# VH-VL binders against q0aze0: the designs that were tried, part 144

Target 1, 268 residues: q0aze0
Amino acid sequence: MKIILVNNRFKENTEKKAQEIAGQLSALNVEVIIDNGLDEPYAGTVDFIMVLGGDGTMLRAARRYGQRAIPVLGVNMGTVGFLSNIEINELAEYLPLILREEYSLEARMMLEVAVFQQQSLLTRVFCLNELLLRSNSPRMLSFALEISGQKLEPYRGDGLIVSTTTGSTAYSLSAGGPIADPQLDAFIVTPVASHIINKRPLVVSPEREISLHLLEEREAIIGIDGQIKMDFGAENRVLIKRAPHPLLMVNLKAKPFFTSIDRSLQRQ

## First folded at step 7 (VH-VL)

Design B29 (framework fv_inotuzumab)
Fold by ESMFold2-Fast, scan of step 7:
Structure B29 (fold): chain C 268 residues (1-268), chain A 121 residues (1-121), chain B 112 residues (1-112)
Amino acid sequence: as target 1 above (268 residues)
Amino acid sequence: EVQLVQSGAEVKKPGASVKVSCKASGYTFTNYWIHWVRQAPGQGLEWIGGINPSGGYTTYRRKFQGRVTMTADTSTSTVYMELSSLRSEDTAVYYCTRDYEDTYLVSPDYWGQGTLVTVSS
Amino acid sequence: DVQVTQSPSSLSASVGDRVTITCRSSQSLANSYGNTFLSWYLHKPGKAPQLLIYGISNRFSGVPDRFSGSGSGTDFTLTISSLQPEDFATYYCLQGTHQPYTFGQGTKVEIK
């Protein structure tokens, strides 16, 4: 068996903990590849991906490996999140189940984001939570939104979020979007501080294609999962659609989504 | 291994422009941002901006907006920083540095050797 | 802009001394996912800056064990447990969480 350990390099002592876990796995004849985000994604075949960290680390793992149809387990190492299934102190208990492949999988949709200049593809990325279009200056954006070729009235405001259902509890929630069941496949389109009073969040079919472009030159950026930033100008357009493959998340332990989000909102 | 090699020292007159190159090797060029940082004599380090060679996306510090342009040539694995309307206070050593593409934020790891740009009449 | 202030601005030390440098930010450096982009660099005249510590406390490849980082929120520390001759240099912290990304003003470690 070959496992990738995805480590969060931006939290204290995570490198040392990843090495300890790698040593434990190697003692059980598991081949381990450590991915701390400093190098390119591992290109070889692997059987399992173990993510050591919080939601941010899982988002990185999903972007790097989510399209490969490999089981991905989130192991929480401190900060409580929505994408981890077990705690680090529970790993020893669940490791035999992992090695025997005794777990269930939950498919989570991902976004495919393609950025163009005219008809030239500049980049294509995949993400688990959302794409954010926002102003990078004090000035409002003026932009066009198309959903499956249907042109909406122009938007004026600070930006727009296009989210998966998994991303409904991330930035979309903060911008006033609905909480969505992660088992449902849908795009959630949430405006950010729209000047047009009646612009509301939209929940649309995951079969739709969403297109965005600026109507006037502004300093704008596109953010992907809060981790990738790209400058976006009037010469650019972005096309968002359902990614070809969902992320396959490992369930070893029942973690009820609705009670977890309810508790989180009560604390705030 | 990973190397960033910059072009040689430049002497420019006020009002001119300068274009500094940074040639990358030892890794997949399009998987990493390249940022530019300068240090004026007797001053600290100052971030100027960065470019993602995958797609040519750029971010610039506001004070340089309109004067700085960053470009990437994927065929030669080279990033360029062009600074126009040069002033005496632009005299500095300019460094390029690498940061992984999957980070939204700067954590640069490998650096070029630096290019001294002198602006004098 | 996030202000980053180092203290002290300079210090004199002898080989074998424990050296502590602090870095304070005007606002929290944790992003919405709890990640903190605070790194430390060593800079010598005529050479490029060299990464020592990233993500508050993680030592970069090849960096000696005597270097350590700690901190959270707005207060961060670089410690050199036993200063060596090659450690006389200027040290910079960098916050990479909030754009524009900002360096501290530097701490010069000089021979006593």
Scores: ipSAE 0.012, ipTM 0.563, lowest interface PAE 8.0, mean pLDDT 86

Design B3 (framework fv_inotuzumab)
Fold by ESMFold2-Fast, scan of step 7:
Structure B3 (fold): chain C 268 residues (1-268), chain A 121 residues (1-121), chain B 112 residues (1-112)
Amino acid sequence: as target 1 above (268 residues)
Amino acid sequence: EVQLVQSGAEVKKPGASVKVSCKASGYTFTNYWIHWVRQAPGQGLEWIGGINPSGGYTTYRRKFQGRVTMTADTSTSTVYMELSSLRSEDTAVYYCTRDYEGTYLVSPDYWGQGTLVTVSS
Amino acid sequence: DVQVTQSPSSLSASVGDRVTITCRSSQSLANYYGNTFLSWYLHKPGKAPQLLIYGISNRFSGVPDRFSGSGSGTDFTLTISSLQPEDFATYYCLQGTHQPYTFGQGTKVEIK
């Protein structure tokens, strides 16, 4: 068995802990590839991806490896998150199950984001949570939203979020979007501080294509999962569609989504 | 072995343009952003901007917008930074550096040796 | 712009001394997901900057154990536990969370 071990290099002692776990896995005759974020994503074939860290580390792993249809396990190193399945102190208990492939998989849709300048493709990225279009100045944006070629009335405000159902509890929630069952495939389109009071979040089929462009010359940015940030001008267009493959998340331990989100909404 | 090699020193007159190159080797060129940082004599380090060689997408610090242009040539694994309308305060050592992430400067780890650009009347 | 201020601007020290340099930001350096991108660099005249610490507290490959970083939010510290001759240099912190990315003004560590 060959496992990629993705560590959270932005937390104290993560490198040392990753090495300890790699040693334990090697002792069990598992070939380990460590991805600490400093090197290129591993290009070879692997059987399993183990992510050591919080939701941010899982988002990075999903961006790098999510399209390969390989099981990905989130192992929490401290604070509670939505994308981890087990805690680090439980890893030893669950390792035999991982090695025997005794687990279930949950498919989580991902976004494919393509940014164009005129007719030229500038970049193509994948993400698990959302794309954010946001003003990068005190001035409001005026922008066009098209859904499968259908032109909606112009938006005026601070921006727009196009989210997966997994991302419904991330930035989209903060902007007033609905909570969605992550087992559903859908786009959630949530306005950010719209000056038109009747602009509501939309829940859209994942088979549709979503297109965005600015109607006025403004300073704006496109954000991906809160991790990738790109300047976006009137000469640019972004096209969003469902990614070819979902992220395959490993389920070793029942983690009730609805009770978890319900408790989170009651916290201050 | 990761290496960034920059072009040699330049002397320019005010109002001219300068184009500095940064040639990458030892890694997959399109997997890392290249950022440019300068240091004027007696001053600290200042970030100028960056480019994603995959797709050629750029991000510039506002004060350089309209004067700086960054480009990448994937066939030669080389990034260029062109600065126009040069002034005496643009006299500085210019560095290129790589970073894996596009959104944040996480760990600019390998740096070019620096290119001294002198703007004199 | 996020302002980054180092303290002190300069200090004089002897080999074997414990040296602390602080870096303060005008606003939190955590992103939406709680990740903080603060790094520390050593810079000597005529040479490129050298990465010492990234992500607040992680030593870069080959960096001696005497270098350590700590902090959170807006306050960060670089510590050199026992200063060596090769450590006399200017040190910079870099915030990489908010564009435009900004360096501190630098702290020059000089022989006493």
Scores: ipSAE 0.006, ipTM 0.503, lowest interface PAE 11.5, mean pLDDT 86

Design B30 (framework fv_inotuzumab)
Fold by ESMFold2-Fast, scan of step 7:
Structure B30 (fold): chain C 268 residues (1-268), chain A 121 residues (1-121), chain B 112 residues (1-112)
Amino acid sequence: as target 1 above (268 residues)
Amino acid sequence: EVQLVQSGAEVKKPGASVKVSCKASGYTFTNYWIHWVRQAPGQGLEWIGGINPSGGYTTYRRKFQGRVTMTADTSTSTVYMELSSLRSEDTAVYYCTRDYEGTFLVSPDYWGQGTLVTVSS
Amino acid sequence: DVQVTQSPSSLSASVGDRVTITCRSSQSLANSYGNTFLSWYLHKPGKAPQLLIYGISNRFSGVPDRFSGSGSGTDFTLTISSLQPEDFATYYCLQGTHQPYTFGQGTKVEIK
């Protein structure tokens, strides 16, 4: 068995803990590759991915490895989050189940984001939560949204979020989007501080293609999962589709989504 | 090994333009951003901007907007920074450095040797 | 812009001394996911800057273990546990969380 341990070197104690866990797994004849986020993704074949950290670390792991159809387990290192399944102090208890492949898998949709400059593809990235189009200056944006070839009335405001259902509790929620069951497949399209009063969040089929471009030259960026930033100008266009493969999340214990989100919202 | 090798020193008159190169080797060129940082004599370090060689996306510090242009040539693994309308206060050592992520400046780890640009009449 | 202030501006110390440099930001350096991008650099005259510490406390490859970083939020510290002659340099912190990315003004360490 070969496992990638994904950790976040920018969080307290994670590098030391990753080395400790790697040693324990090696003692059980498991081959371990450590991905601390600073190098290129591991290119070889692996059987399992263990993510040590909070939601941010899982988002990075999903971008790097989510399209490989490999089981991914989120192990919480003490930060509050929705993407981990077990806590670090529970890992020893669940490790025998992991090694015997005694777990279920939950498929989570991902986005494929393709950015063009005129006719040329500049980049293609995948993400688990969302794409954010936002102004990078005090000036509001004017932009066009197209859903499967249907051109909507122009948007004016600070930006737009195109989110997965998993991303419904991330930036989309902060911008007024709905809370979605992450087991559903759908795009959630949420305006950010729209100047047009009746621009509402949209929930659309994951089979649709969404495209965005600026109607006026502005200083704008697109952000991916809050971790990747790309400049976006009037000569650029972005195309968003459902990614070819979902992220396969390991479920070792019940983590009741609705009671967890309800409790979190009551404490706000 | 990872290396960033910059072009040699330049002497320019006020109003001219300068183009500094940064040639990368020892890693996959398109997987890392290249950022530019300068240091004027007796001053601290100042971030100018960065480029993603995958696709040519750029981000510039606002005070340089309109005067700086960054480009990347993937066939030669080289990034260029061109600064126009040079002023005496642009006299500085200019460094290129690599960083993995695009949204934040996370860990600029390898640096070019620096290029001295002198602007004087 | 997020302001980053280093203290002290300069110091003199003997070989073997413990040296502490602080870096304070005008705003929290944690991003929306709780990550903090604060790094420390050593800069010697005529040389390129060298990464010492990234992500508050992680030592870069090849950096001696006498260098350590700590802190959170707006207050960060670089510590050199036992100063060596090769540690004569100016030290800079860098905040990479908020654009425009900003360096501290530098702390010059002079070895006696």
Scores: ipSAE 0.006, ipTM 0.580, lowest interface PAE 9.9, mean pLDDT 87

Design B31 (framework fv_inotuzumab)
Fold by ESMFold2-Fast, scan of step 7:
Structure B31 (fold): chain C 268 residues (1-268), chain A 121 residues (1-121), chain B 112 residues (1-112)
Amino acid sequence: as target 1 above (268 residues)
Amino acid sequence: EVQLVQSGAEVKKPGASVKVSCKASGYTFTNYWIHWVRQAPGQGLEWIGGINPSGGYTTYRRKFQGRVTMTADTSTSTVYMELSSLRSEDTAVYYCTRDYEGTWLVSPDYWGQGTLVTVSS
Amino acid sequence: DVQVTQSPSSLSASVGDRVTITCRSSQSLANSYGNTFLSWYLHKPGKAPQLLIYGISNRFSGVPDRFSGSGSGTDFTLTISSLQPEDFATYYCLQGTHQPYTFGQGTKVEIK
């Protein structure tokens, strides 16, 4: 068995813990590759991905490896997040189940984001939570939204979020979007500080294509999962689709989504 | 082996433009941002901006916005930084450096050797 | 803009000395995910800057174990446990959390 350990070197004690776990796995005849997030993603075949950290570390792992259809387990090392399944102090208990492949998988949709300059493809990225289009200056944006070729009335405001259902509790929630069951596949389209009163969040089929472009020259950015930032101008167009593969998340113990989100909202 | 190799020293008059190149090798060029940092004589390091070679996306420090332009040529794995309307205070050694993400400067790890740009009348 | 201040601006030391340099930011360098992007660089005249420490406390590959970093929030420290001849240089901290990214003003470590 070959496992990638994804760790977050930017939080305390994660590198030492990753080395300890790698040693334990090697003693069990498991080949371990450590991904600290600074190097290119490992290109070889692997059987399992173990993410040591919080939701931010899982978002990075999903971006790097989510399209490879490999089981991914979130192991929490601090405050409980939405994307972790077990705590680090529980790992020894669950490790035999991991090695025997005695777990269930939950599929989480991802976004495929393609950015064009006029007719040329500039980049294609994948993400688990959302794409954010926002102004990078005090001036509001004016932009066009098309859903499966249907042109909506122009938007004017600070921006727009196109989110997965997993992302419904992230940036989209802060902008007034609905909380969605992450087992559903859907795009959630949430306006950011829209000037137009009638612009409401939309929940649309994951089979649809969403496109965005600016209607006037403005300083704007596209943000991906709050981790990647790209400049976006009037010559750019972005096309958003459901990604070819969902992230395959490992369930070793029950984590009830609705009671977890309810508790989280009480504490905030 | 990762290397960033920059173009040679330049001497310019006030009001002119300078274009410095940074050629990357030893890694997948489009997987890393290239940032530019300068150091004026007797002063500290100053971040200027960065470019994602994958899409040509740029971010600039506000004080240089309108005077700086960064571009990337993926066919030659080369990034260019052009600074216009040069002033004597732009005299500095200019460095390119590699970083995995552009949203944050996480760990600029490999640096070019530096290009001295002298602006004098 | 986030300001980064180093202390001291310069110091004189002998080979074998323990040296500490501090870096203080005007606001927290932790991002919304709890990650802190604070790195330390060694810079010598005529040479490119060299990464020593990233993410507060992680040594870059090939960096000697006499270099260590610590800190959190707004206060950070670089420690050299036993100064070597090649360590006489200017040291810079870099905050990479908030744009525009900013360096400290530098700490020059000189031969006593």
Scores: ipSAE 0.023, ipTM 0.594, lowest interface PAE 7.7, mean pLDDT 87

Design B32 (framework fv_inotuzumab)
Fold by ESMFold2-Fast, scan of step 7:
Structure B32 (fold): chain C 268 residues (1-268), chain A 121 residues (1-121), chain B 112 residues (1-112)
Amino acid sequence: as target 1 above (268 residues)
Amino acid sequence: EVQLVQSGAEVKKPGASVKVSCKASGYTFTNYWIHWVRQAPGQGLEWIGGINPSGGYTTYRRKFQGRVTMTADTSTSTVYMELSSLRSEDTAVYYCTRDYEGTYYVSPDYWGQGTLVTVSS
Amino acid sequence: DVQVTQSPSSLSASVGDRVTITCRSSQSLANSYGNTFLSWYLHKPGKAPQLLIYGISNRFSGVPDRFSGSGSGTDFTLTISSLQPEDFATYYCLQGTHQPYTFGQGTKVEIK
């Protein structure tokens, strides 16, 4: 068995914890590849991905490995989140099940985001939560939204979020979007501080293509899962569609989504 | 091994342009951003901007926009930084450095040896 | 712009000494996910800069364990537990959280 161990290179003392876990896995004859985010994703074949950290680390792992159809387990390192399944102090108990492949998988849709300048592809990225288009200044944006070639009336405001159902509890929720069952496949399109009062969040088929471009020159950015930022101008267009493969999340421990989100919202 | 090798020292007159190269080896060139950083004599390090060699996407520090152009040649695994309308205050050692995350956050790992650019009459 | 200040600007030390360098930022370097993009670099004349520590305290591959990092928020420290001859160099911290990205002024570690 070969496992990628993804750790959070941007938090204190995470490498020491990752090395300790890698040592335990090696003692069980598991080959371990440590991904600390400094190098490109491991290109070889692997059987399993273990993510050590919070939701942010899982988002990075999904961007790097989510399209490879490899089981991914989130192991929480102290802060409760929505994307981890077990706690670090439970890992030893669950390792025999991981090694015997005694777990279930939940498929989570991902977005494919392609940014163009005219007809030239500038970049293509995948993400688990959302794409955010926002103004990078106090000035509001004016932009066009197309859904599968159908042109909507122009949007005016601070921006727009195009989210997966997994991302419904992230930035989309803060902007007034609905909470969605992450087992559903859908795009959630949520306006950010719209000056047009009757612009509502949209829930659309994941088979549709969503296109965005600015109608006037403004300082704007495209944000991906809150981790990647790209400058976006009137010469640019972004195309969003469902990614070819879902992220395969490992379930070792029952974690009811709806009671978890309900409790999280009550705590504030 | 990962290496970034920069072109040699340059001496330019005010108003001229300079083009510094950074040749990458030992990794997949198109999977990493290359950032440029300079250090003027007696001053601290200053980030200039970065380029994604996959597609040529660039981001520049605002004070350099209009004067700096970054390009990449994937056939030679080389990134170029061209700075135009040179002034005496552009005299500095210019470094290239590699970063996987790119434009949102930076934590670069490998650096070039530096290129001294001197602007004098 | 986020200001980054190193202390001291220079220090004199002998082989075997414990050396501490601090880096202070004008605002928190943690992003919305709690990730902190603070790194430390060693630079010698005629050589490329070399990454020592990333993410506050994580040692880069091949870096000796006498180098350690610590800190949080706005205050960060690089410690060299027992100076070796090859450690006489200039050290820089970098904040990579907020654009434009900013460096400390550097700390020169010199022979007594």
Scores: ipSAE 0.076, ipTM 0.619, lowest interface PAE 6.3, mean pLDDT 87

Design B33 (framework fv_inotuzumab)
Fold by ESMFold2-Fast, scan of step 7:
Structure B33 (fold): chain C 268 residues (1-268), chain A 121 residues (1-121), chain B 112 residues (1-112)
Amino acid sequence: as target 1 above (268 residues)
Amino acid sequence: EVQLVQSGAEVKKPGASVKVSCKASGYTFTNYWIHWVRQAPGQGLEWIGGINPSGGYTTYRRKFQGRVTMTADTSTSTVYMELSSLRSEDTAVYYCTRDYEGTYFVSPDYWGQGTLVTVSS
Amino acid sequence: DVQVTQSPSSLSASVGDRVTITCRSSQSLANSYGNTFLSWYLHKPGKAPQLLIYGISNRFSGVPDRFSGSGSGTDFTLTISSLQPEDFATYYCLQGTHQPYTFGQGTKVEIK
């Protein structure tokens, strides 16, 4: 068995813990590849991906490996999040189940984001939570939103979020979007500080294509999962679709989504 | 072996423009951002901006917006930084450096040898 | 802009000495995911800067064990446990969390 350990080198003590776990797995005849996020993604075949850290580390793992249909397990190392299934102090208990492949998989939709300049594809990125279009200056944006070729009235405001259902509890929630069942496939389109009264979040079929472009030259950015940032100008267009493959998340123990989110909202 | 090789020294008059190149080798060019950092004589290091070679996306320090332009040629694995309306305070050694992320300046790990740009009347 | 201040601005030391350089930021360098992007560089005249430490405490490939980093939040330190002749240089810390990314003013380590 070959496992990738995805760790976060920039969080206290995580590198030491990753090395300890790699040693334990090697002692069980598991080949381990450590991905700290700084190098290119491992290109070889692997059987399992273990993410050591919080939600941010899982988002990185999803962008790097999510389209490869490999089981991904989130192991929390202190920071409470929505994307981990077990805690680090539970790993020893669950490791035999992992090695025997005694777990279920939960499919989570991902976004495919393609950014164009005229007809030229500039970049193609996959993400688990959301794309954010945001002004990079105090000036509000004027932009066009198209859903499967249907042109909506122009938007004016600070920006727009296009989110997966998994991302419904991330930035979209902070911007006033709904909480969505992550088992549902849908896009959630949430305005950021719209100047037009009654602009509401939209819940859109994942079979639709969403297109965004600026109507006036402004300093804007698009952000991916809060981790990748790209300049976005009037010469650019972004096309958002459901990604070809979902992220396959490992479920070793029941973690009821609705009771977990309810508890988190009561604390905040 | 990762290498970043920069163009040679330039001497310019105030008001002119300078274009410095940075040729990358030994890795997948489009997987890393290239940032530019300068050091004026007797001063510390100053971040100027960066470019994503895969998309041509750029981010610039505010004080250089309108004067700096970064471009990438993926066919030659080369990044260019052009600085216009040069002033005497732009006299500095200019470095290119590689970093994996564009949202954060995480670990600029490999650096070009530097290009001295002198601006004087 | 996030201000990054190094202390001291310069120091004199002998080969074999323990050297400690401090870097303090005007605001926390942890991002919304708890990641801290604080790195340390060695710079010699006529040479490119050389990465020593990234993510507070991780030694870059090929960097000798005598270099170590520590810290959290706004206060960070670079330690050289036993100074060698090749270590006489200017050292810079870099915060890469908040744009614009900012370097400290530098600490010059000179022969005593």
Scores: ipSAE 0.006, ipTM 0.529, lowest interface PAE 10.7, mean pLDDT 87

Design B34 (framework fv_inotuzumab)
Fold by ESMFold2-Fast, scan of step 7:
Structure B34 (fold): chain C 268 residues (1-268), chain A 121 residues (1-121), chain B 112 residues (1-112)
Amino acid sequence: as target 1 above (268 residues)
Amino acid sequence: EVQLVQSGAEVKKPGASVKVSCKASGYTFTNYWIHWVRQAPGQGLEWIGGINPSGGYTTYRRKFQGRVTMTADTSTSTVYMELSSLRSEDTAVYYCTRDYEGTYLTSPDYWGQGTLVTVSS
Amino acid sequence: DVQVTQSPSSLSASVGDRVTITCRSSQSLANSYGNTFLSWYLHKPGKAPQLLIYGISNRFSGVPDRFSGSGSGTDFTLTISSLQPEDFATYYCLQGTHQPYTFGQGTKVEIK
């Protein structure tokens, strides 16, 4: 068995803990590859991915490995999050189940984001939560949104979020988007500080293609999962569609999504 | 091993342009941003901007907007920084450094040896 | 712009001394994911800057354990527990959370 151990090298004590867990797994005759972000993603075949950290670390792991159809387990180390299934102090209890492959998988949709300059593809990126188009200055944006060939009236405001259902509790929520059951596949399109009051969040089929481009030259960026930033100008277009493969999240214990989000909202 | 190797020293007149190169090796070029930092004589370190070689996306410190252009050649794993309309205050050692991709400058870990640019009339 | 201030601007020390350098930012350096991007660098004339500490307290590969970092929010510290001859240099902190990214003014550690 071969496991990739992904850790957040910028969080206190995570490197030491990753080495400790790698030693425990090696003692059980498991080959371990540590991904702390310093090297390119491991290119070989692997049986399982264990993510040590919070939601941010899971987002990075999903970007690097999510399209490979490999089981991914989120192990929380400290701060509470929505993408972890077990806590670090529970790992020893669940390790025998992991090694025997006694778990279920939950498929989570991902976005495929393609950025063009005119007709030339500049880059293609996958993500778990969302694409954010936003102004990078105090000036609001004017931009066009097209959904599966349907051209909507122009948007004016600070930007737009195109989110997965998993991303519904991330930036889309802060911008006024709905909370979505992550077991559903849908795009959630949420305006950011729209100047037009009747621009509502849209929930659309995951089979649709969404495109965005600026109608005026502005200083803008495209943000991916809050981790990747790209400059975006009037000469650029972004195309968003459902990624070919979902992220396969390991479910070792019941995670009460609605109870967890309800408690979180009461405390905010 | 990770290495960043920069082009040699340049002497320019005010109003000219300078183009400094930074050749990367020992890692996957497109997985990391390259940022440029300078140090003028008697001054501290100053961030200029960065480029994502994968998409050619750039971010510049506002005071350099319109004067700085950063480009990347993925076939040679080389980043270029061109600074135009040079003034005497642009005299500095210019460094390239790699950083993990993303919205933040997280841990610029490997640095080029530096390129001295002197602007003198 | 986020201002970063180092203290002291210079100090004189002997081999074996404990040296402490402070870095203060004008606003919190934690991002929305709870990560803080504060790094410490050693710089010698004619050489490139060398990363010592990243993410407040993590030693970079090959950095001796006499170097340690601590802090949170707006106040950060670099400590050298027992100064060695090769440690006489200028030290810089870097905040990488808010654009434009900013360095401290530097702290010169000189032989007594």
Scores: ipSAE 0.005, ipTM 0.551, lowest interface PAE 10.3, mean pLDDT 87

